VHH binders against Protein STRICTOSIDINE SYNTHASE-LIKE 2 (SSL2). Designs and how they scored, part 5

Target 1, 353 residues: Protein STRICTOSIDINE SYNTHASE-LIKE 2 (SSL2), of Arabidopsis thaliana (Mouse-ear cress) (q9slg8)
Amino acid sequence: EGPKHGGESMLTVQIPDFRLIPTTGALGPESFVFDFFGDGPYTGLSDGRIVKWLANESRWIDFAVTTSAREGCEGPHEHQRTEHVCGRPLGLAFDKSTGDLYIADAYMGLLKVGPTGGVATQVLPRELNEALRFTNSLDINPRTGVVYFTDSSSVYQRRNYIGAMMSGDKTGRLMKYDNTKQVTTLLSNLAFVNGVALSQNGDYLLVVETAMCRILRYWLNETSVKSQSHDNYEIFAEGLPGFPDNIKRSPRGGFWVGLNTKHSKLTKFAMSNAWLGRAALGLPVDWMKVHSVWARYNGNGMAVRLSEDSGVILEVFEGKNENKWISISEVEEKDGTLWVGSVNTPFAGMYKI

## First folded at step 18 (VHH; from n1 with S56G S59T)

Design t3
Fold by OpenDDE, look of step 18:
Structure t3 (fold): chain B 353 residues (1-353), chain A 122 residues (1-122)
Amino acid sequence: as target 1 above (353 residues)
Amino acid sequence: EVQLVESGGGLVQPGGSLRLSCAASGFTFDDYAMNWVRQAPGKGLEWVSEISGSGGDTTYPDSVKGRFTISRDNAKNTLYLQMNSLRPEDTAVYYCAKDSYSDSYWGYLDYRGQGTLVTVSS
């Protein structure tokens, strides 16, 4: 069993120097990635675009899309209504050898686009034995080119992710795509699996199980330490002080985890009483809307850096007052700067540490 | 200050060989993976080779695998690229580049030299 944090109050570091970078025309820069040459970051937006940050010009440029069908995708409308057509890039990772950007799109599945951008192409056929329904995150082994990715649910789509959480859905999967173009499921029966990250040595994966508020460690090779579990996985971290979303390696060691929402008495109660969620789904209430409204006002997230080996919280960052961190999904660290992503904000956060 | 200085570029015929060198300074050389990247005229940067800090691990893209060999002399703070069976498509400016991660393959290139031109032509 991994370390339990029990939701204890930890020392919170506030970052005074920050810049909010607007994402014009869209929301939800959830994930960030830099290319091998240090350019970027790249991020996916609610209108299906992948944009690239030009540091020298201090602006975003369009880089790629996950579908050629772009009519009605852009502009000031509720992108959630069209995301199944326009795409919703959530996870991004570069292949070092080719320079290709691999994309986990919530609706389009696993895609890739060349280093010059454009319209991404499907990496996997849509006709899998079990079709991807909510592709969420991915990471690539830089040596082998193997792609590890998550599918959050086989039942729920991204636009209904709150339903997935409330229902207690456990149809999430951790999957592998290798150079033989084969897809394998490594873990199944996951409760809203989200972020995935390879260890420094590439010997294990960390996979975020959001609905369980825990992170699992999946061993990729027989290490000297036999996982006690028959399934080659163990709990890496549990009892996190909020709902974990994405996980990223830190150049300083360990892993950054974005916590979408801090635990409250209400969320704890809800987690302890899963039947309430199911019951609530029976009500004529748009819970996605409820959540979105709630998140705007009360959905304070945070970022935690976990130690690489033991999953101990090393650092905690939170927004303060006027700079509340709402619905934090991911933290990407580069050159003393944290790029903080959110699924619901019209901007990316850039924080100097 | 990190400095990377490439040398050894030049004109070579197809099928020929060339050895590039990179002199590194301003950082603990053996702590970091080193890379060669290249940029052909009118094209973007392409990764060519990587070597771990210790020199024990090397990786190549398919485009150069079997033809190029990356090596390093940590005592001399020097990175090498032996290029054999050169092709016209190998024509590019070749850069030595430092990995941002200590002895890791997960980083980005945080420093790059000025480059040395390699021209493969009959």
Scores: ipSAE 0.654, ipTM 0.850, lowest interface PAE 0.7, mean pLDDT 91
Fold by ESMFold2, look of step 20:
Structure t3 (fold): chain B 353 residues (1-353), chain A 122 residues (1-122)
Amino acid sequence: as target 1 above (353 residues)
Amino acid sequence: EVQLVESGGGLVQPGGSLRLSCAASGFTFDDYAMNWVRQAPGKGLEWVSEISGSGGDTTYPDSVKGRFTISRDNAKNTLYLQMNSLRPEDTAVYYCAKDSYSDSYWGYLDYRGQGTLVTVSS
């Protein structure tokens, strides 16, 4: 466990041995969603599949794919090398009014599929969808149907995400798609924008800027936006102990944030000197491979639950023993169970609190 | 302990009307948004309507908007669905559902009654 983060606040620290649930045939169940009848979770995998957990049968079933041509996508191979052909579903959210599952696919853009699954189809017109180079996360207002989603970089695709982290890139965007059938940019010039979550009452969005290790709040009402925003946002949390990934509402209040990699003095130094990152990218080194090897052998992710009101850390979740080395992209909490996501593992985590 | 008892279903001609009722007990009724969901033969569950705890806000999918009206009587712990201009595709078992969290619309739909069958056929 670690030092407490609030001098006068109670901090809950969870350091459990949690159960590992194999995803069979693919990697990276990094984000989870349940349908609004409580079934699931659903998760996207490295081969372009979306699978659904059947708790009463303790198995995954195929639910959807993000590309129609599947030859060469499934089975043993380096899935990371085929993601741009097969798809890589990352963010998932259901639309309550239709039962459709919306999908932020890193390469295929914003997609949806009906409640019975199948091949997902594009939500946006072709030219707007093609402008999305790294579609990462989404959330949907269950009362209005408005879809909020992120594009992490207009320069770097997911297969080159280290460039988005190291180059000083600020081409990330937070956008919405609503009843006008148009895409509206809510925030631009974001540094590796990642997870997005609506507040419980729908009056603001939290959006993760991974490369800045911070979380921004965007107010959706006109009064708050005008009075509190330098660029239509404010800082909700900063100084996090790692690089934040996805963010999800907790039914106990606040927000779970996955922190893929803890900070070190070296990472803090590198982040303070963007020219070092640009210089390193100029070397003939496959930085994606270097990171993937390092992360696989030395994973040290954690998750935190932030206060809804103040953004301070209320709860820390970190694996014990062999679980300690698993990088964490997301925690989805449902009915006293934490579902733990990871970007590069062949399993999901599960822990009952 | 939570009980939801649906009633009012039956056979009705296309274009006809029907009013469903749901008697609720075992929880503080007006603290929760209430919903109707339905399941047509051979299909999965479909959300039909939602009403806030106070009754002030209602929401409908396009498939029923303008034809169905959800309402509630918090003094009687009763939820209603007025169904007008019925079509054959409205044939389904209709369930009353409680939002799983108080003062929220982000919860899961908690349905547990037997439902009430509505058949729209000539």
Scores: ipSAE 0.495, ipTM 0.818, lowest interface PAE 2.8, mean pLDDT 85

## First folded at step 20 (VHH)

Design g1 (from t3 with L109M)
Fold by ESMFold2, fold request of step 21:
Formats: sequence, structure tokens, C-alpha cells
Structure g1 (fold): chain B 353 residues (1-353), chain A 122 residues (1-122)
Amino acid sequence: as target 1 above (353 residues)
Amino acid sequence: EVQLVESGGGLVQPGGSLRLSCAASGFTFDDYAMNWVRQAPGKGLEWVSEISGSGGDTTYPDSVKGRFTISRDNAKNTLYLQMNSLRPEDTAVYYCAKDSYSDSYWGYMDYRGQGTLVTVSS
């Protein structure tokens, strides 16, 4: 077709310069963070390890684990069967002041580990930490040290996340932990809350509701609201072309959002008829297995970069043919490179833009 | 093209004081937050202090808070660290670092100089 303005070129990204970097011994490098010295990335794996990429040596090293009980965690077995014992680190963020890595582990709660690695320890008192049934994501304000984190469901653990999607569960929460050592609920009644990111200047949070295919904006006013307060939030983006997972700031402005799979006619029908999912849960069917098989043949992962102010799509990351991703959980952008993650691939993607 | 030249290190007794300087060039100095980082013998890098581009906001980890003061002179493109009540565990090579992104606290600390050695020994 004829000459186009820059809008269409910003909507589609073709990236021929890439590497697929194996995560030996485990799967699912689904989220990435660099430390404040520019080293990394760090990522959590299916066996409960957190590994660090050594760019100068082109290899991963073991950095941390989220539980001290490591017997039976590594090796060729099905790691999904042992995640509740071994841990499954998901969201990662560094505290600039201490160099500590904070970890949202799906089963072990909110944890941290020092800058030299090792066995992560609980951040919250045991009773508060154990109330977190599906700790998913976090972000930390580097100036204040305030930790914002999400619990995807108070009912469904990660090993039954399809149940959360099918049931219409709305027990997800967005919370903060600050220098008063208190946990404050900022938003409740969220539908499979997932990624969370602070804005560039720290005046709002974006929070992903995977089950609603939307992103909410929660305004901060330099003081936090209590869980008993009226919530002030608005829809930042909706009608996304897939099921959103993690959200990360881009150094070029805006936010990358991983979309586990692009919508099809069938998924759109299912979303319009949520009562069918609730009815189907009454059947003696392993819906996690059904979804697993369906996703293998129909999964189409993608990611989008959204405008900071308006939430419109500025760029699309999507592979084609042999380079297609079955699922994408996150894009972390650093120094002209996109690090692409997935919950179940045996590799991380590294794409130069 | 970015150049950071640290100076002012030396040998000092415990309880003593020392003032470090960092001459910066190759970038618009006042657009970037600046940091001091240090590396003790056989150890990894440790963040020591940060100052905003304007100089209006400073932060410190607990290990140095109350003893160290970061400052900058944007007219001279120079970053400073005043270190008081020095302890043997402050012994390290000190580097100044530029924040990787303009007008952002979300970048990483980019250090380029050879550093300046501070030795605190009785």
C-alpha cells in the first residue's frame, strides 16, 4: 500500500537479531530483573531456583532458592508437581538501598535474599505471609523502598490457575509494605490480579487483571490509603488482544505487557459466557490438563508496549511460524534488548532492537 | 565518551574524615542523578549514596547514613562525598556512577572510572 505515517510502524515489530538462551535443568524463565548495577537479568525457574545471567561468560549461575528443602526439586521430573514444596519464584525486584532481591513466590509468599544470594527468607511475619495464597508480582519504589505486590487469589493456588479463570474468582488483592512494617490493602476484589508496576514518577500504579483482560490505574497521592478507604482507580487499558500477565516499565517510555495468548473466536465466546466456566467446574474433568493440551496447539503469545499516559498500543511483539511463542509472560527491556519470558519454555528470548 | 575521574582517596585512621571528588564530562551533568559505589577487597559492589540531578534529594543506606554526605556542584560538573567517622569496614575503592537514564530513578548505576582507594587502618 502507499506511504504511511509512523503509527503503523510503531504497531508491529520485526526483530531478526535474536538468541534463545537455554535455562538448563529447568523451565519457565517468566520474569526478569536487572540489579541496580546493570547486571543480570535474574529470573525464577520451575524448580524454585533463581538464576543470574553472566553476560561476560554467556551462562547462568545459581543465585538463590526460595526454600531450604531442596530434595527432589531439581532433575527431570514434572516440576509442576513439586512447586508447592520447592517454591515457584515469579515476580522479582531489587531494593536499591540494601541491594536485596525481593521475590514474589507463588507458594512461599513475599521473600527476600541478600545481594550475594542464598536461601530467601520471609519479609512478612509468618501469619501474614501464609495468608498469601498466590503471590505473583511486585515492584519497589527505589527512592522510598515501599514494596507493592499482588496476591492473585485467596482461593486458588498457581497449580490450579485455570480454576481461578473459569470460576470468576475475584479474591485478588493489590497491597503495599512500607517502612512502618505494615501491610496495607490498596485494592481488593480483583480478578486474577497479576503484574504491577509503578509509574515513571511514582504517582500511580498499574495493575493487571488477567481474567478481565484489562489494566487498572491506582493513583497514589504521596500517602497510602487504608484497606477500609474508598478505592480510587480507573481503567487504564481494556480490550487487550490477549490475556495479560506481567507489566514492566520501558526505558523508552510506556509499559511492556506480556500477553500469554492472543484471543481467538473461541476464547472471546468463553469470556462472554462466564457462567459456562462455573458450570464446567462441577464436572469431573482435569481442566488444567485440558487447557495444557489446548494451549500446546492453539497458544499464540505476544506482548505490547502501551503508552504511559493513554494506554494505547505503541508496539507489538509477536513471533511468526517457527519463531512463534506459545506463551509470553513478560518483556523486560534494557539497553536496546528485549528479554522475553514464558511460564514453560526451556529458554529465555533475547531480541536486539 | 562519558568520563568519570575519582580522586581524594588515601590512608586515614579510624574516626577520621576524607572528602572524595569526581570530575564528570561527556554528558549533561545536571540531567542525571549521580551515585557513589564502593568495592571492598574481595567483595562485590555496594551502593553508598545518591543525589538527584538538581542536588535537592539525597539518599543513603543505613551503613553510612549520618556519617557520609553526598553533594554536587553542577557549575563545575563535580560530585563529592564527605566521609566522616570512618571505620575499617569503609576500606574500599570508591567509584562515582552516572544514572543510566536522564530524568529517571529507574535506571542502573553506570560507573566508568578507575576509582579512588580509601584505606581506613590504625
Scores: ipSAE 0.456, ipTM 0.789, lowest interface PAE 2.5, mean pLDDT 86
Fold by OpenDDE, fold request of step 21:
Structure g1 (fold): chain B 353 residues (1-353), chain A 122 residues (1-122)
Amino acid sequence: as target 1 above (353 residues)
Amino acid sequence: EVQLVESGGGLVQPGGSLRLSCAASGFTFDDYAMNWVRQAPGKGLEWVSEISGSGGDTTYPDSVKGRFTISRDNAKNTLYLQMNSLRPEDTAVYYCAKDSYSDSYWGYMDYRGQGTLVTVSS
């Protein structure tokens, strides 16, 4: 079993120099990626757009969309109501060889778009043996071109992700897509699987199981055709101080993990008593709305860098009192700057470290 | 300061061969993977090849695989690209590019040279 982080004193570092970059007209820059040439970052937004940051001009430009159906997608409305039509890009990764941007869209599945952007095309049919219902994250092996991606639930859609958490849904999957267009399920029965990242050497995958507040390590045996054996995984990290979301490699080694919300006595209690969540789902309450409101006040997240080999916490960053990190999803590091994503904020965070 | 200086470009006929060189300075050369990238007229940058810091691992896109060979001499801080069976579509400015990550293929291009022009034409 991986290291337990419970009771460990963590050094929290405050970042004094930061910028909040508005994502005009949309929310939730959840993930970031740079292209091979260092341009970007690119991020997906609540209105279905993928936008690119122009560093020299300090502005976002539209780069791509995951559907041509764009009517009613943009503008000041609740994008959650239209995200199944407009798309919701969540995970982004570039294929080095082609320059294509691969997209994990919560509703549209696994897509890609060329280096010039535009309307993305499906890489996989949506109708797999088990249909992709909540495609969430992906990573690409830069040497082999193999795509690893996650489907958070076969039951719940992104717009009801709180329901998935409360219900104890364990229908999430870690999947592999190779150049032969073959799709393989590597892990199943995951409780709200979220971020996925390849190790530096490509020897293993780390996959975030949000509902369990842990990260799993899946060993990739090049020679082992038996990718179907559940026996090739272990707990990489558990007892994290919050709900882990996305995971990204750090150029300094290890992995950045965005913790969406810090644990509280209440959340710990809820996790220990899963029946409460199930019982609560029976109430005539919009729990997504409740969560949204709650998150505004209590949804402080953090960034944690884990060691590559052992999953030990190396660094912890948190927002300041005046700059709350709400619903943190991902941390991407480049050139001494952390790009901090969120599920719901109308801005991207840029923090110099 | 990181410096990358490409050389060896020129005019070559289709089917011909050319060897590019890149002289690197200003960083620990063998700690970083190195890349060749190219830019054809009117097109964007394209990745052409990568080699690990040690030189033990090389990768190519399908567009050049089997025709191009990347190599390095760490003692001389020099990167090479042997290009065989050249095609008109290989016409481009070729750049030597440093990976941003130490001993990793996950980095970005953080530095590139001025480039050297390769023209493949009858």
Scores: ipSAE 0.799, ipTM 0.911, lowest interface PAE 0.6, mean pLDDT 92
Fold by OpenDDE, look of step 20:
Structure g1 (fold): chain B 353 residues (1-353), chain A 122 residues (1-122)
Amino acid sequence: as target 1 above (353 residues)
Amino acid sequence: EVQLVESGGGLVQPGGSLRLSCAASGFTFDDYAMNWVRQAPGKGLEWVSEISGSGGDTTYPDSVKGRFTISRDNAKNTLYLQMNSLRPEDTAVYYCAKDSYSDSYWGYMDYRGQGTLVTVSS
């Protein structure tokens, strides 16, 4: 089993030089990806758009959408109400061979769009795609083109992700899509599975189980001694100091993990008493709204870099006191800059390290 | 300063062959994967081939697989692309591109040469 991080002293570094980049007209740049040519990042937004950052012009441009039905999707309204129609791109990865952008959309399933952008198309047959209820993250093996992706729940949709967490739902899946156009479930019964990342050598996957505050390692190569375990998976990291969301490789080694919210006494208590969550779901309260409000005022997200082999925390970054990180989802590192995503903020963070 | 200088482009008939070269300088050549990319008229950049720093691993998209061969001479700091069975659709400016990572397939193109034009036409 991986290292436990509970109670460990962590080196926290505040980043002095940062820029908040507005995502005009939408919020929730949850994930980032650069294309092979170094352009980007690309990110998905709450209105269903995928936008691309133009570094030379310091602006976002529209790149793609996950549905052709765009009426009523944009503008000043609560996007959560229309995300099932407008789409919600959460995970992004490029296929080096084709230049295609693959998309994990919470509602539309697994999609792809060409290198010039436009309207994304479904990758899976309709029957399989419709079986996805909360597609969340993906990664692609650059050599084989195999797509690994997560479905967070077969019961709850993205707009009710707090309900999924509170209910103790364990219907999440890690899946594989290969060139034979077949989908294989690699892991099931996961508690709000979220981010997925391939190892450097492609010999294993790391998959984030948010509700359990841990990361699992799934071995892909049968030749690995560790893969000889009956379950082909192990705990990579546990006892993380917050709720982990997405996971990305660092060019300096290891993996960046966005922690949405630090653990509080309340969250720890809630995690230890799952029945309370279930009981709370019975109350006539909009828990998504409650969470959003709470996150706005008390949100303390962070970024942790984990070691590649052992899952030990190597680095911890947090926002300044006056500028707390809210609902952090992902950290993407490129050229000495961290792009920090969020589930709910109307901006992306760009931090120089 | 990183420099990549492509050569070997020209006019060739369909079915013909051409060998491109790229002279690299300004970095430790064998520490980085190298790529060939191309841009056809009116189209975007397309990845054509990759070779690891050691030269032990090569990858190709389906569009050129079986026809193109990437290789390198680390002693000469030179990258090569052997193109066989050329087709009109292979017409493009071909660029040598340095990968940002060492022996990693996860890197991006951080430097690119000026390119050499390959024209496949009857």
Scores: ipSAE 0.760, ipTM 0.894, lowest interface PAE 0.6, mean pLDDT 91
Fold by ESMFold2, fold request of step 21:
Structure g1 (fold): chain B 353 residues (1-353), chain A 122 residues (1-122)
Amino acid sequence: as target 1 above (353 residues)
Amino acid sequence: EVQLVESGGGLVQPGGSLRLSCAASGFTFDDYAMNWVRQAPGKGLEWVSEISGSGGDTTYPDSVKGRFTISRDNAKNTLYLQMNSLRPEDTAVYYCAKDSYSDSYWGYMDYRGQGTLVTVSS
């Protein structure tokens, strides 16, 4: 139980009942999902595996992989250098009616695997799937089976995500896939689009624009606004204290949003002047490594729970001392437990609230 | 403590009908969506049907749509599954499951009874 300040919002500075759960052999449990029988969570790792937590046995088991050829993918090496050949599963969601797990793999596109696991296969026709350069997140309506997913950039792959941020890239897309077997673009020209979540009743989507530190609301039902209009959105939350990543419904209402690193006025200015960042990208500098070093010393990951209708911060998760997170990609809440993820840690956090 | 007790299973010929019941206790029944799930011999669990807390909304996978009807009696804390036009592939242990969150379709299906065996064979 954390300290209380008063009102509807709680600053969570201490959660003494927690575990940091190693992801043995790989990094980056970035996103979590439970199946509709309550088992899990499932999470994707830096080596292209998707693993499942067995709570009764307190261990991970291998569940799936996002590429069929596994030679050289697992084991003690720099996984970040092999993600583009081994796969990097990010977003995960189950289809209730089939039990299939859908996967947003950053390099392999939109995939799925059956409820018994194995090698994931492409969902979209090859041409459409190959157009996905940075598949990031998805959510599935449990009543209709419609899959909503994001492609963070049609120019920059995950291995150069700093380039997308520095260049001012706005080629991100929010799309859907349904029983017509066609991909429909719901929003385009998004700046590093990231997490996506359906509302509790399915009448809107929340979509994270990481580069703009904001969250958009896209209305789906005819009562509100036309869902297929490229102008059919509004700002749900803005001015967030960090760079938002994934967004997940909370069973207590509202949405958890992981905030990887605090947004600064200088970085926002630089991203709004793309030619400066673009020129810097031309230098013989490993900007991913520069960012990695910077984040190690300056990173301050946190998460916020936003109210469902107004986007007001209701609750803050932020680790202290030994429990400080350099970066948080997601908080998945289930049965009084927060599962906390990051793109670069060799562990997942499990916090009982 | 949440208790779910399934009954009504038995041996039936293909094309026949059965009605399953689930007696629920230990929670506010009307606040939760309820589900039927089944497990065929040697196989995993399969979702069969869902009904909202009020009883106003029902959903079914294609495998049973048009043949099975879920219903509930909130006054008796009882969930039902009417199974018509039964096929050999419907042979399974059927479990009643409570949705984990009130007034939600996003929860998981919490089953805990012994189930009731339905056998469809000539």
Scores: ipSAE 0.530, ipTM 0.828, lowest interface PAE 2.2, mean pLDDT 86

Design g1 (from t3 with L109M)
Fold by OpenDDE, fold request of step 21:
Structure g1 (fold): chain B 353 residues (1-353), chain A 122 residues (1-122)
Amino acid sequence: as target 1 above (353 residues)
Amino acid sequence: EVQLVESGGGLVQPGGSLRLSCAASGFTFDDYAMNWVRQAPGKGLEWVSEISGSGGDTTYPDSVKGRFTISRDNAKNTLYLQMNSLRPEDTAVYYCAKDSYSDSYWGYMDYRGQGTLVTVSS
């Protein structure tokens, strides 16, 4: 089992050199990916667009969408109201062999689009044996082309993800899509599964259970019998100092994990008393709204780099004072720069380290 | 400074063969995976082949698999691409490209050469 991070004191680093890049007209650049040629990053936004960063021009351009139904999607309105129609691209990964961008869309499922962008096409029907309800993250083996992806809940949609957390929903899945166009569930009964990442050698997957504040490891080279077991996993890291969201490989080794919100006495108490969340759901309160307001003031996140083999915390970055990191989802490292994504910000963070 | 210099391009008939070379300098050659990429007229860049730092692992897209062979001589800091059974659709400028990750296939193309033109025509 991986190390327990039982609230140990960690040295945090402040990053003085940074740039906030506006995502005009939309929020929530949660994930970043670069193409094989080093261009990008690409990111998905709250209005359903996938945009590409042009470094030489210092601007975003539209790259792709996950639906042709675009009327009413963009503009100064609450995009959460239309995201089931407009799409909500969350996870992105390129297939090196084809140049295709694969997309995990919260509502549209698993899609792909060619290297020139445009309207993405379905890789899988949404109507599987168990329908995809909250497709969240994905990664692709660069050697085999196999796609691994997560479905956070079979009950709750993205717009109600707080309900999933409060209810103690455990219907999340880790899934596999291979070149034979077959879909396999590798793990089930996950509590709000989120980020997924392949190891450097491709011998295992790390998968984030946000609601449990832990990361699981799933070994890929096991016998066919073991690979079909829904309980074939080990704990890679637990007791993280916040709610983990996405996980990405670092070029320096290990994995970056975005911690959305730091733990407090209150959150720890709530996690230890799951009945409270269930009881609260019975109240006539919009908990998504409550959470959004709360997150503005108390949603301080951080980024941690974990060691590849043991899950030990190697580095910690967080905002402080004037530069608070709110609702951190993902950290992508490239050329000495961290791209930091958040579900709630109208910008992407670019931090030189 | 990283330098990649391609050579060996030219005109060849369909079904013919050609061998490309890339001379690398300015970095520890055997620490990095190397790639060939190509750009056909009016088209975007396409990945053609990858080889690990040690040379033990090679990967190809379906478009060239069975026809192209990537290899390297680490003692000479040289990358090769043997192209057999060439087709008109293989016409492109071919580039040698360095992987950004040391001893990893997860990187991107951080450097490429000026390229060498391969024309397949009757």
Scores: ipSAE 0.780, ipTM 0.903, lowest interface PAE 0.7, mean pLDDT 92
Fold by ESMFold2, fold request of step 21:
Structure g1 (fold): chain B 353 residues (1-353), chain A 122 residues (1-122)
Amino acid sequence: as target 1 above (353 residues)
Amino acid sequence: EVQLVESGGGLVQPGGSLRLSCAASGFTFDDYAMNWVRQAPGKGLEWVSEISGSGGDTTYPDSVKGRFTISRDNAKNTLYLQMNSLRPEDTAVYYCAKDSYSDSYWGYMDYRGQGTLVTVSS
């Protein structure tokens, strides 16, 4: 019976089946997917591997890689320096009809691999796939097989993503790929487009614009009406308390959104004065390094579950003090369990609710 | 307790037909989409067809489209698969599967029965 305003609520939570699950020699289990038989989750790692959780054996197994060029990829080194050679799988989704896993790899583009794993192969023709500079996220309609995916920037690769944030880059795109083997751009001029999710009934997409701290709704109006307009979108949620990353449907309704870090006074000032970021890029400074140091000491990750009707926050996941996540990229909810991911942790979180 | 009991399998010549049945109990049958899945010898599971809780919507992969027809009788809590123009490649154990969430396209397929073996051989 506690008072609640604005659809937001905070719960005092004891999670009796809480675990941190180490990954196998790499970092960054940042996104999770289960196959249509309920097995998994599957997740991509900093060294270009995709691993699968075997729940009955409580261990990860190697499932796939996004490039055949594996020399120097695994092992104890700074994986960010080799992502452009080894690959960095980010978004994952299964095609129900074939059992294939589709992969948005930040450097290798849109890929797929069969249900038994192995080396992933390009989905798009080479020329089209190579135009993807920062492939981030995807979702697949299980009824139609249509693949919706995002390219965060046509200018900045993932290894230079701070440049995309600081420059005000708006070259992000939301696209689809279907059984006609065509790639169609649904939205362009997006600011660091990130996660994408189909609605429960497949009638719209939610698309994250990380740099604008907002989520757009794009209607998939395939009706008998004739329309020449392709920019059919609205703001679904805005003013988020941090920088949104991935977005995933919740089986309890609504959508989980990972927020890499909550806003601080610095980030709020920077967002109010965007021209400063553009000016700062002219300085002889390694902004990726500056950000990495800052994030280690100031990062405060969280996740929110948004209402499918109104986009208001219904539920908050946030660690406190000793249980604080420096960064959260995604929450994947399955059977009363939250799987929590981050771009740089050597573990996944598993929380029973 | 959810129970799914498959029947109707057997040996059939290429080009032949079979009708599989699945008796369901332990849940409100009409509320859930139902699926057929199959497992060929030495292979993984393959989705074969889905039907909505009401029976109004059906979907098929290209491998069986036009040859297989899924249907349900909600009064008898029974799921069916009519298989026509059978090929040796259709040889598999066929399972009936309940959607993990009521009337949702995004759930996983929960199969529990022993399955029914279909052998297509000349």
Scores: ipSAE 0.553, ipTM 0.841, lowest interface PAE 2.1, mean pLDDT 86

